VH-VL binders against ABC transporter G family member 3 (ABCG3). Designs and how they scored, part 23

Target 1, 243 residues: ABC transporter G family member 3 (ABCG3), of Arabidopsis thaliana (Mouse-ear cress) (q9zuu9r114to356)
Amino acid sequence: IAWKDLTVTMKGKRKYSDKVVKSSNGYAFPGTMTVIMGPAKSGKSTLLRALAGRLPPSAKMYGEVFVNGSKSHMPYGSYGFVERETQLIGSLTVREFLYYSALLQLPGFLFQKRSVVEDAIQAMSLSDYANKLIGGHCYMKGLRSGERRRVSIARELVMRPHILFIDEPLYHLDSVSALLMMVTLKKLASMGCTLVFTIYQSSTEVFGLFDRICLLSNGNTLFFGETLACLQHFSNAGFPCPI
Key: E = the ipSAE of ESMFold2; O = the ipSAE of OpenDDE; V2 = 0.75 times the mean of E and O plus 0.25 times the DockQ between their complexes.

## First folded at step 19 (VH-VL; framework fv_tiragolumab)

Design j1 (from f3 with light chain D100E; at its last look DockQ between E and O 0.28; V2 from the best seeds 0.00; counts 0 for: pae E 3.9 > 2)
Fold by ESMFold2, look of step 19:
Structure j1 (fold): chain C 243 residues (1-243), chain A 127 residues (1-127), chain B 113 residues (1-113)
Amino acid sequence: as target 1 above (243 residues)
Amino acid sequence: EVQLQQSGPGLVKPSQTLSLTCAISGDSVSSNSAAWNWIRQSPSRGLEWLGSTYYRSDWYNDYAVSVKGRITINPDTSKNQFSLQLNSVTPEDTAVFYCARESYPDFWSGTYSFDYWGQGTLVTVSS
Amino acid sequence: DIVMTQSPDSLAVSLGERATINCKSSQSVLYSSNNKNYLAWYQQKPGQPPNLLIYWASTRESGVPDRFSGSGSGTDFTLTISSLQAEDVAVYYCQQYYKEPFTFGPGTKVEIK
């Protein structure tokens, strides 16, 4: 996936339109993790949605998005999009939730649907939790936030997306859970899935796992490039690299 | 190379149970990469999928609605085979029965249709 | 149920000529999310079980000669044998595996003229 001179405006006050993303350029290579980093209101979620074709009707996009070198918009099932907050069904086990999702969304043999679910469970390191209830506010025993986040990602994997967009995969995770999530995502990328996701801030260990970084501030792309180049860029400019 | 070898009687009386067995070589009945199916062929109904058995963390069966309630498909891991039992047969059940493999090579490829078939067993339901 | 029909019922073709078999489904077997048609073609020679030729409507199974090709999308599909050989005399079936029950076409018998 690549984008060139991508600008997104939102319907604003009568005499202004608010620019949320301002002339952004970048790309994500197949099988890699590309991270959009920035503070709240930097435009990172808007950029993510623009790349995925998920902008709200009130938004207008200028510029170009290329997939595999062509200006094609993505078919519904060719990509996955994981919202910052997703709704899970707490009265179901992890396996049940994923299987019912597969039944609703996939055609074909039931063997295929079962197989995709089991492979998604393995990919997201959920094997020990597969027969546990998801739980939540209505239940005394349930999954922790890290496990719930992995379940929400696994649900999108059921569609076998070539590109997976994730809005804040580390949202509300402690540092240990966040590191485990990123290791899991790095492994997923190495298996052939292209990952593009947003992150507010990261630890030094998590930062080292990223392949490419797009830094945003107030809609502006401050840096785009490889993780090592990011460190050198800020060192050459006399500033510590933000983490 | 995967081979499926069928066995079982070719003549069954009405209201009795039809029983067939399919022995597998070159693969395992418990393979996560395969499902094991029964399909029949008759002049009146043509080719008709009946059901499957497979293992993915647990054993599952899927049966066609037309025979659900009369059909049982069981794996036997010790003999590396799977069986078909069809209860309360009528002359309309007369057909050539085939076992067949359905493959799931990996997550990204998904399942294909039936790639390996048994030799077929003509089962006649008479009287 | 998705009803599969084939035409013609029987086809006589001279050696080396093109044979064309049509298959129609009563509803689409195209899954828009992956852009795949859940359709297979089988060859059945006398006294033998069906043999898989093509899956995903156009993908040739391993070991199937290049003269066999599949085309079409949605509800209309075609199996083409570009240069008929003596060994290709058989009945050819299409099959949908989009939705249960997984149904087969009635078959098209191909003979040498």
Scores: ipSAE 0.609, ipTM 0.829, lowest interface PAE 1.5, mean pLDDT 82
Fold by OpenDDE, look of step 19:
Structure j1 (fold): chain C 243 residues (1-243), chain A 127 residues (1-127), chain B 113 residues (1-113)
Amino acid sequence: as target 1 above (243 residues)
Amino acid sequence: EVQLQQSGPGLVKPSQTLSLTCAISGDSVSSNSAAWNWIRQSPSRGLEWLGSTYYRSDWYNDYAVSVKGRITINPDTSKNQFSLQLNSVTPEDTAVFYCARESYPDFWSGTYSFDYWGQGTLVTVSS
Amino acid sequence: DIVMTQSPDSLAVSLGERATINCKSSQSVLYSSNNKNYLAWYQQKPGQPPNLLIYWASTRESGVPDRFSGSGSGTDFTLTISSLQAEDVAVYYCQQYYKEPFTFGPGTKVEIK
């Protein structure tokens, strides 16, 4: 996936400007992890939605998004998108929840659907939780936030997307859960899935797992490139990397 | 190399039970990358899928509606084989029966349908 | 159930000539999300089980000669033998695996003219 001069305008979103994303450029190679990083109101979620073709009707997008070198609209199922806040069915086990999703969305026989579900469970390191109830918002009665987030991602994996967009996968996760999430996603990327996700901030350990970084501030792209190049870029300028 | 070897009687009387076995070599009946199927072929009904057995963290069986209630497919991990049992047979059940593997190589590839077959067994239902 | 049909019922073709077999499904076997057709072609010689030739409508199974090709999408599919060989005398079946149960076409008998 690649984007050129991507600008997103949304009325009423900004106090002084309707432009939420301003002339952003970047790309993500297959089987790699690209992170869009920035503070609150930086436009990172808007950029992610723009790349995924999920902007709200009130938004206008300028520029170009390319998938495999073509200006093609990504059809339903060809990509996955995980919202920051997702609704899960607490009364179901992880396996049941994913299985129902497979039954509703996938072609093929039950063998195929069950196989996909088991693979998704394994891919997201949910094997030990496969038979556990998801539970509600009270974590004492169900899965923890990290597991819940991984279940949300697993739901999208059932569709076998080549590109997976994730809005803030580390949202409300502790340091241990965050690292586990990133290691899990790194493994997923190594299997050939292209990952693009947003992050507010990261530890040094997590930062090192990214292949490429897009730094946003007030809609402007401060940096885009390889992770190591980011450190060098800011170091050469006499500033610490804004991670 | 995957090979399927079928065995069982070729003659069954009406109302009795048809029993066949398929021995697997080069793969496992409990493989996470395969399902094991029975298919029959007759001039009147053509090729007809009957059912499957496979292991995905648990054992599962899927049966065709046309034979549901009369069919049982059982895996035998100790012998690395799976069997077919069809109860209350009639002359309409006369056919050549095949065991076949359905492949699931990986998450991204999906299934390729039936890639390996047994040699087939003619089962005649007659008095 | 998805009903599969084939045409013609039988085909006689001279050696070295092109053989064309058509298959139709009662409903689409194209999955929009991955743009794949859940259709396979099999070759069956007398006294032998079916042998997988093509899957995903157009992908040849390993070991299958280049003269075999599959085409089509949605509900209409074609198996083509570009240059018929003596060893190609057989019955050919299409099969969908888009929706349970698996269903096969009635078969097309290919003979040498």
Scores: ipSAE 0.810, ipTM 0.908, lowest interface PAE 0.6, mean pLDDT 93
ESMFold2 (binder alone), look of step 19: mean pLDDT 92; pTM 0.945
ESMFold2, look of step 20: ipSAE 0.304; ipTM 0.653
ESMFold2 (binder alone), look of step 20: mean pLDDT 92; pTM 0.946
OpenDDE, look of step 20: ipSAE 0.480; ipTM 0.797

Design j2 (from f3 with heavy chain D62E; at its last look DockQ between E and O 0.65; V2 from the best seeds 0.00; counts 0 for: pae E 2.2 > 2)
Fold by OpenDDE, look of step 19:
Structure j2 (fold): chain C 243 residues (1-243), chain A 127 residues (1-127), chain B 113 residues (1-113)
Amino acid sequence: as target 1 above (243 residues)
Amino acid sequence: EVQLQQSGPGLVKPSQTLSLTCAISGDSVSSNSAAWNWIRQSPSRGLEWLGSTYYRSDWYNEYAVSVKGRITINPDTSKNQFSLQLNSVTPEDTAVFYCARESYPDFWSGTYSFDYWGQGTLVTVSS
Amino acid sequence: DIVMTQSPDSLAVSLGERATINCKSSQSVLYSSNNKNYLAWYQQKPGQPPNLLIYWASTRESGVPDRFSGSGSGTDFTLTISSLQAEDVAVYYCQQYYKDPFTFGPGTKVEIK
């Protein structure tokens, strides 16, 4: 996936400007992890939605998004998108929840659907939780936030997306859960899935797992490139890397 | 190399039970990358899928509606084989029976359908 | 159930000539999300089980000669043998695996003219 001069305008979103994303450029190679990083209101979620074709009707997008070198609309199922806040069915086990999704969306026999579900469970390191109830918002009665987030991602994996967009996968996660999430996603990328996700901030350990970084501030792209190049870029300028 | 070797009687009397076995080599009956199927072929009905058995964190069986209630497919992990039992057979059940592997190579590839087959067993239902 | 049909029932082709077999499904076997057709082709010689030739409508199985090709999408599919060889005399079957249960076409017998 690649984007050129991507600008997103949304009325009423900004106090002084309707432009939420301003002339952003970047790309993500297959089987790699690309992170869009920035503070609150930086436009990172908007950029992610723009890349995924999930902008609200009130938004206008300028520029170009390319998938496999062509301007093509990504049809349903060809990509996955995980919202920051997702609704899960607390009364179901992880396996049941994913299986339900597979039954509704996938063709083929039950063998094929069950196979995909089991693979998704394994891919997201949910094997030990496969038979556990998801539970509600009270984590004492169900899965923890990290597991819940991984279940949300697993739901999208059932569709076997080649590109997976994730809005803030580390949202409300502790340091241990965050690292586990990133290691899990790194493994997923190594299997050939292209990952593009947003992050507010990260530890040094997590930062090192990214292949490429897009730094946003007030809609402007401060940096885009390889992770190591980011450190060098800011170091050469006499500033610490804004991680 | 995956090989399927079938065994069982070729003659069954009406109302009796047809029994066949398929021995697997080069793969496991409990493989997470395969389902094990029975298919029959006759001039009147052509190629007809009968059922499958496979392991995905648990054992599952799927049967065709046409033979449901009469068919049982059982895996044997100790012998690395799976069997077919068809009860209350009639002359209409006369056919060449095949065991076959349905492949699920990986998460991204999905199912290839039936890539390996047994040699086939003609089963004649006659008094 | 998805019903599979084939045409013609039998085909006689001279050695080295093109053989074309058609298959139709009563319902589309195309999955819009991945743009794959859940269709396979098999070759069956006398006294032998079916042998997988093509899957996903157009992908050749390993070891299958280049003269075999599959095409089509949705409900209409074609198996083509670009240059018929003596060893290609067989019955050819299409099969869908899009929806339970698996269903096969009635077969097309290919003979040498």
Scores: ipSAE 0.810, ipTM 0.906, lowest interface PAE 0.6, mean pLDDT 93
Fold by ESMFold2, look of step 19:
Structure j2 (fold): chain C 243 residues (1-243), chain A 127 residues (1-127), chain B 113 residues (1-113)
Amino acid sequence: as target 1 above (243 residues)
Amino acid sequence: EVQLQQSGPGLVKPSQTLSLTCAISGDSVSSNSAAWNWIRQSPSRGLEWLGSTYYRSDWYNEYAVSVKGRITINPDTSKNQFSLQLNSVTPEDTAVFYCARESYPDFWSGTYSFDYWGQGTLVTVSS
Amino acid sequence: DIVMTQSPDSLAVSLGERATINCKSSQSVLYSSNNKNYLAWYQQKPGQPPNLLIYWASTRESGVPDRFSGSGSGTDFTLTISSLQAEDVAVYYCQQYYKDPFTFGPGTKVEIK
């Protein structure tokens, strides 16, 4: 059972006001990074949630979402969804937090559960932090935003999702941490995980790591295609590239 | 090709300690891709998993509740072996004991069940 | 604990005929997130250790002849030997590896009629 050839098309959801997402079309190939970019209120988080089947009750979806060529809802557990803010348990080490998550979520031999945790730690570049306390708001000083963000992504990796949806992976990260996050995510995609995530804006360095881009503004899809084609599209039209 | 070769005495007196070893060839006891298990078989209980040892950043042991407190499984990296010690044995512990490999090839493939087994050692607990 | 049962206890089948062995678990061993059943089948010939035939309910281990196939999902599973050979005389065990403790069925003895 593998997911491949993910194609998404959808339309806006509001009546008597601007639609949140307006006639959007796009797709994500297995093992690639597909980015939904746009400013605040462009519809990027709504599109992400529509693709994952995570829309709130107040929203309506029109159009079609395909998974591996099938017109079907994404099964829970076959994908990961990383919220912009994720609750971590600060009294645990990184390894402990991930292991207890695996224990609760996964079947199988305990060796398998331990092995998945260690591979997730390595995949998210957390080896040097594995035995450190997460810490935070209610506990001792702990991990910084970048490490905490990687722990939240690693937690979702424990379920071994084939598709990972991430809402703003660069949220509250400085430029160095943001670049390292994107390099880490690119590596993760190359190992077989399909990534779809939202980004407010991108530096030139991180832009080059994306495989495909969906640009949104006010619910409108301004561009969908490969990264190089995005630059050529706006350059050929004589308009500023919003990336 | 992975091979598991068992050794140890076939007769143990009640209240003493059963001790077996399993030598590994074609793989390493410290492999990140494998866990090393002991399983026993008797007519009354059938096949019964006893415990494991494995390495992932550190050494871990897992033991079945039926023998927890009596069992110890230790790796020996220098000899590429792992051992079973079962304390305070009774005639109910009489069984054929097997060592077995459990595979974890990578993150996405997941764990296979027990793919390689030792030849078995009949251990009789009798005065 | 997940209790594994097998039927029949023993089975006599003519050479070249189909043999069917059933296994039932007291709880589902299907993990819905990956849609895999954590169930294995082993063959144990006289005087030998168990030998892995099938894992994930239906995937043949390397080197296992095509005549062995596994099917079923959730709680009900079947091992089928499509054309019984003389070397297939053995006891066959199912095993769940979904939840600790990892338990085996009581076995089904297969003989030539």
Scores: ipSAE 0.542, ipTM 0.793, lowest interface PAE 2.2, mean pLDDT 81
ESMFold2 (binder alone), look of step 19: mean pLDDT 92; pTM 0.938

Design j3 (from f3 with heavy chain D62Y; at its last look DockQ between E and O 0.51; V2 from the best seeds 0.00; counts 0 for: pae E 9.7 > 2)
Fold by OpenDDE, look of step 19:
Structure j3 (fold): chain C 243 residues (1-243), chain A 127 residues (1-127), chain B 113 residues (1-113)
Amino acid sequence: as target 1 above (243 residues)
Amino acid sequence: EVQLQQSGPGLVKPSQTLSLTCAISGDSVSSNSAAWNWIRQSPSRGLEWLGSTYYRSDWYNYYAVSVKGRITINPDTSKNQFSLQLNSVTPEDTAVFYCARESYPDFWSGTYSFDYWGQGTLVTVSS
Amino acid sequence: DIVMTQSPDSLAVSLGERATINCKSSQSVLYSSNNKNYLAWYQQKPGQPPNLLIYWASTRESGVPDRFSGSGSGTDFTLTISSLQAEDVAVYYCQQYYKDPFTFGPGTKVEIK
């Protein structure tokens, strides 16, 4: 996936400018992890949505998004998108929840659907939780936030997307859960899935797992490139990397 | 190399049970990357899928509606084979029966349909 | 159930000439999410089981000669033998694996003219 001179305008969101994303450029190679980083209201979620073709109707997008070298208006289903806040069915087990999704969306025989579900469970390190009730917002009776987030990702993974967009996969996760999430996603990328996701901040250890970084501030792209290049870029300028 | 070897009688009387076995080599009956199927072929009905058995953290069976209630497919992990039983046969069940593997190589590729077949067994239902 | 049909029922082609077989499905076998057609082609010689030639409508199975090609999308598909060889005399079947139960076409017999 690649984007060129991407600008997103949303009326009424900002006091001083309707432009939420300003002339952003970047790309993500297959089987790699690309992170969009920035503070709150930096435009990172908007950029992610723009890349996924999921901007609200009130938004206007300028520029171009390319998938495999072609202008893609990716239809729904050709890629996965995980929202920051997702609704899960608490009364179902993880396996049941994913299987339900597979039954509704996938073609083929039952064994194929089951295979996809089991693979998704394994891919997201949910094997120990496969038979556990998802539960509600009360963590004492259900899955923890980290597991819930991984279930949300697994739901999208059932569709076998080549590109997976994730809005803030580390949201409300502790350091251990966050690291586990990133290691899990890294493995997913190594299997051939292209990952593009947003984060507010990360530890140095997590930072090292990214292949490429897009730094946003007030809609402007401060940096885009390889992770190591980012550190060098800011170091050469006499500033710490804003991670 | 995957090979399927069929065995069983070629003649069955009406109302009796048809029984066939398919021995697997080069793969496992409990493979997570395969399903094991029975298919029959006749001049009147053409090629017809009958059912499958597969292992996905547990054993599952799936049968065609046309033979549901009369068909049983059983895996045997100790012998690395799977069998077909069709009860209450009639002359309409006369056909060449095939065992076949349906491949599911990986998460991303999906199914390859039926890539390996047994040699086939003609089963004639006659009094 | 998805019903598969083929045309013609039989085809006689001279050696070295092109053979074309058509297959139709009563419903689309194209999956919108991955843009793949869940259609396969098989070759069956007398006394032998069907042999997989093409899957995903246009992908050749390993070991299949280049003269075999599959095309089409949605509900209409075609198997083409660019240059018919003596060893290609057989019955050819299309099969959908988009929806259970998997169903086969009635077959097309290819003979040498």
Scores: ipSAE 0.385, ipTM 0.770, lowest interface PAE 1.4, mean pLDDT 91
Fold by ESMFold2, look of step 19:
Structure j3 (fold): chain C 243 residues (1-243), chain A 127 residues (1-127), chain B 113 residues (1-113)
Amino acid sequence: as target 1 above (243 residues)
Amino acid sequence: EVQLQQSGPGLVKPSQTLSLTCAISGDSVSSNSAAWNWIRQSPSRGLEWLGSTYYRSDWYNYYAVSVKGRITINPDTSKNQFSLQLNSVTPEDTAVFYCARESYPDFWSGTYSFDYWGQGTLVTVSS
Amino acid sequence: DIVMTQSPDSLAVSLGERATINCKSSQSVLYSSNNKNYLAWYQQKPGQPPNLLIYWASTRESGVPDRFSGSGSGTDFTLTISSLQAEDVAVYYCQQYYKDPFTFGPGTKVEIK
């Protein structure tokens, strides 16, 4: 996937339009982790949604998005999009939740659906939790936030997407859970999934796992490139990397 | 290199149970990247998939509707093999039976279909 | 069940000439999520098991000569042998592996003319 001169505007109150993303350029290689990083209101979630073709009706996109060199939108079923917060069904086990998702979404017979569910469980390191109830507000026993986040991602893997967009995979995770999530996502990328996700901020350990960085501030792309090049760029300018 | 070696009797009387075994070398019957299949070939039906067994945190079996209720496919992890049992055979079950590996080399691609086959066993059902 | 049909039932082709085999499925075997057609082609010589030639409709299995190619999508597929060799005399089968039960075409016998 690549984008060129991508600008997104949102209608404000009283018909005013505000630029949320300002002339962004970038790309993501297959099987890599590309992160869109920046502070709150930097435009990172808007950029992510623009790349996935999931902008709200009140937003306008200008510029171009390319998929494998073609100016085309990704078909709904060919990509996954994981919202910042996902509603799960607490009365189901992890395996049940993923199985019913597969049953409703995939064409075909039981063989295909069972294989996809077990592969998604393994890919998200959920084997120890597969037979546990998800839990939630109305069920006191259940998964913690890290496991719930992995279940949310595994649900999207049921469709076997070429590209997976994740809005804040580390949202509300402690530092240990955040590191484990990124290691898990790195393994997922090495299996052939192209990952594009947003992050508010990153520890040094987590930062080292990213393949490419798109750094945003106030809608502006401050940097795009490989992780090492990011460190060199700001070091050469006399500023520390704004992680 | 993956190899599948079949064994079992080539002549079975009507109403008996056909039993064949496929020994695996170069892979594991419990591999989470493979599924193990039986396929038969006859002049009247051509090539016909019968069923599969595979392991993904638990064992799963799938059987073709045409033989469901008569077929059992069992893995044996200690001998690294899997077997076919077809009950209540008739002369219409006369065929060459093949075992075959179905590979799942990575999560996104899914299966490559049947990449390794056994040598085949002609099973004749007659009095 | 997905019914697979092939045409012709048999063909005779001069050495070095192009052989074309068609396969049609009663339902689409294209999975939209990964844009792959779950269709395979096999070659079977007398007394041997089928040998995998092509998977995903167009991807050649390792060790298969370049003269074999697959094309098509959805329900209509073609196996092409660009320059028929003597060792290519065999029966060729298409097979869907999109849904259980996996089903095979009736076969196309290829002979030297």
Scores: ipSAE 0.006, ipTM 0.525, lowest interface PAE 9.7, mean pLDDT 78
ESMFold2 (binder alone), look of step 19: mean pLDDT 91; pTM 0.936

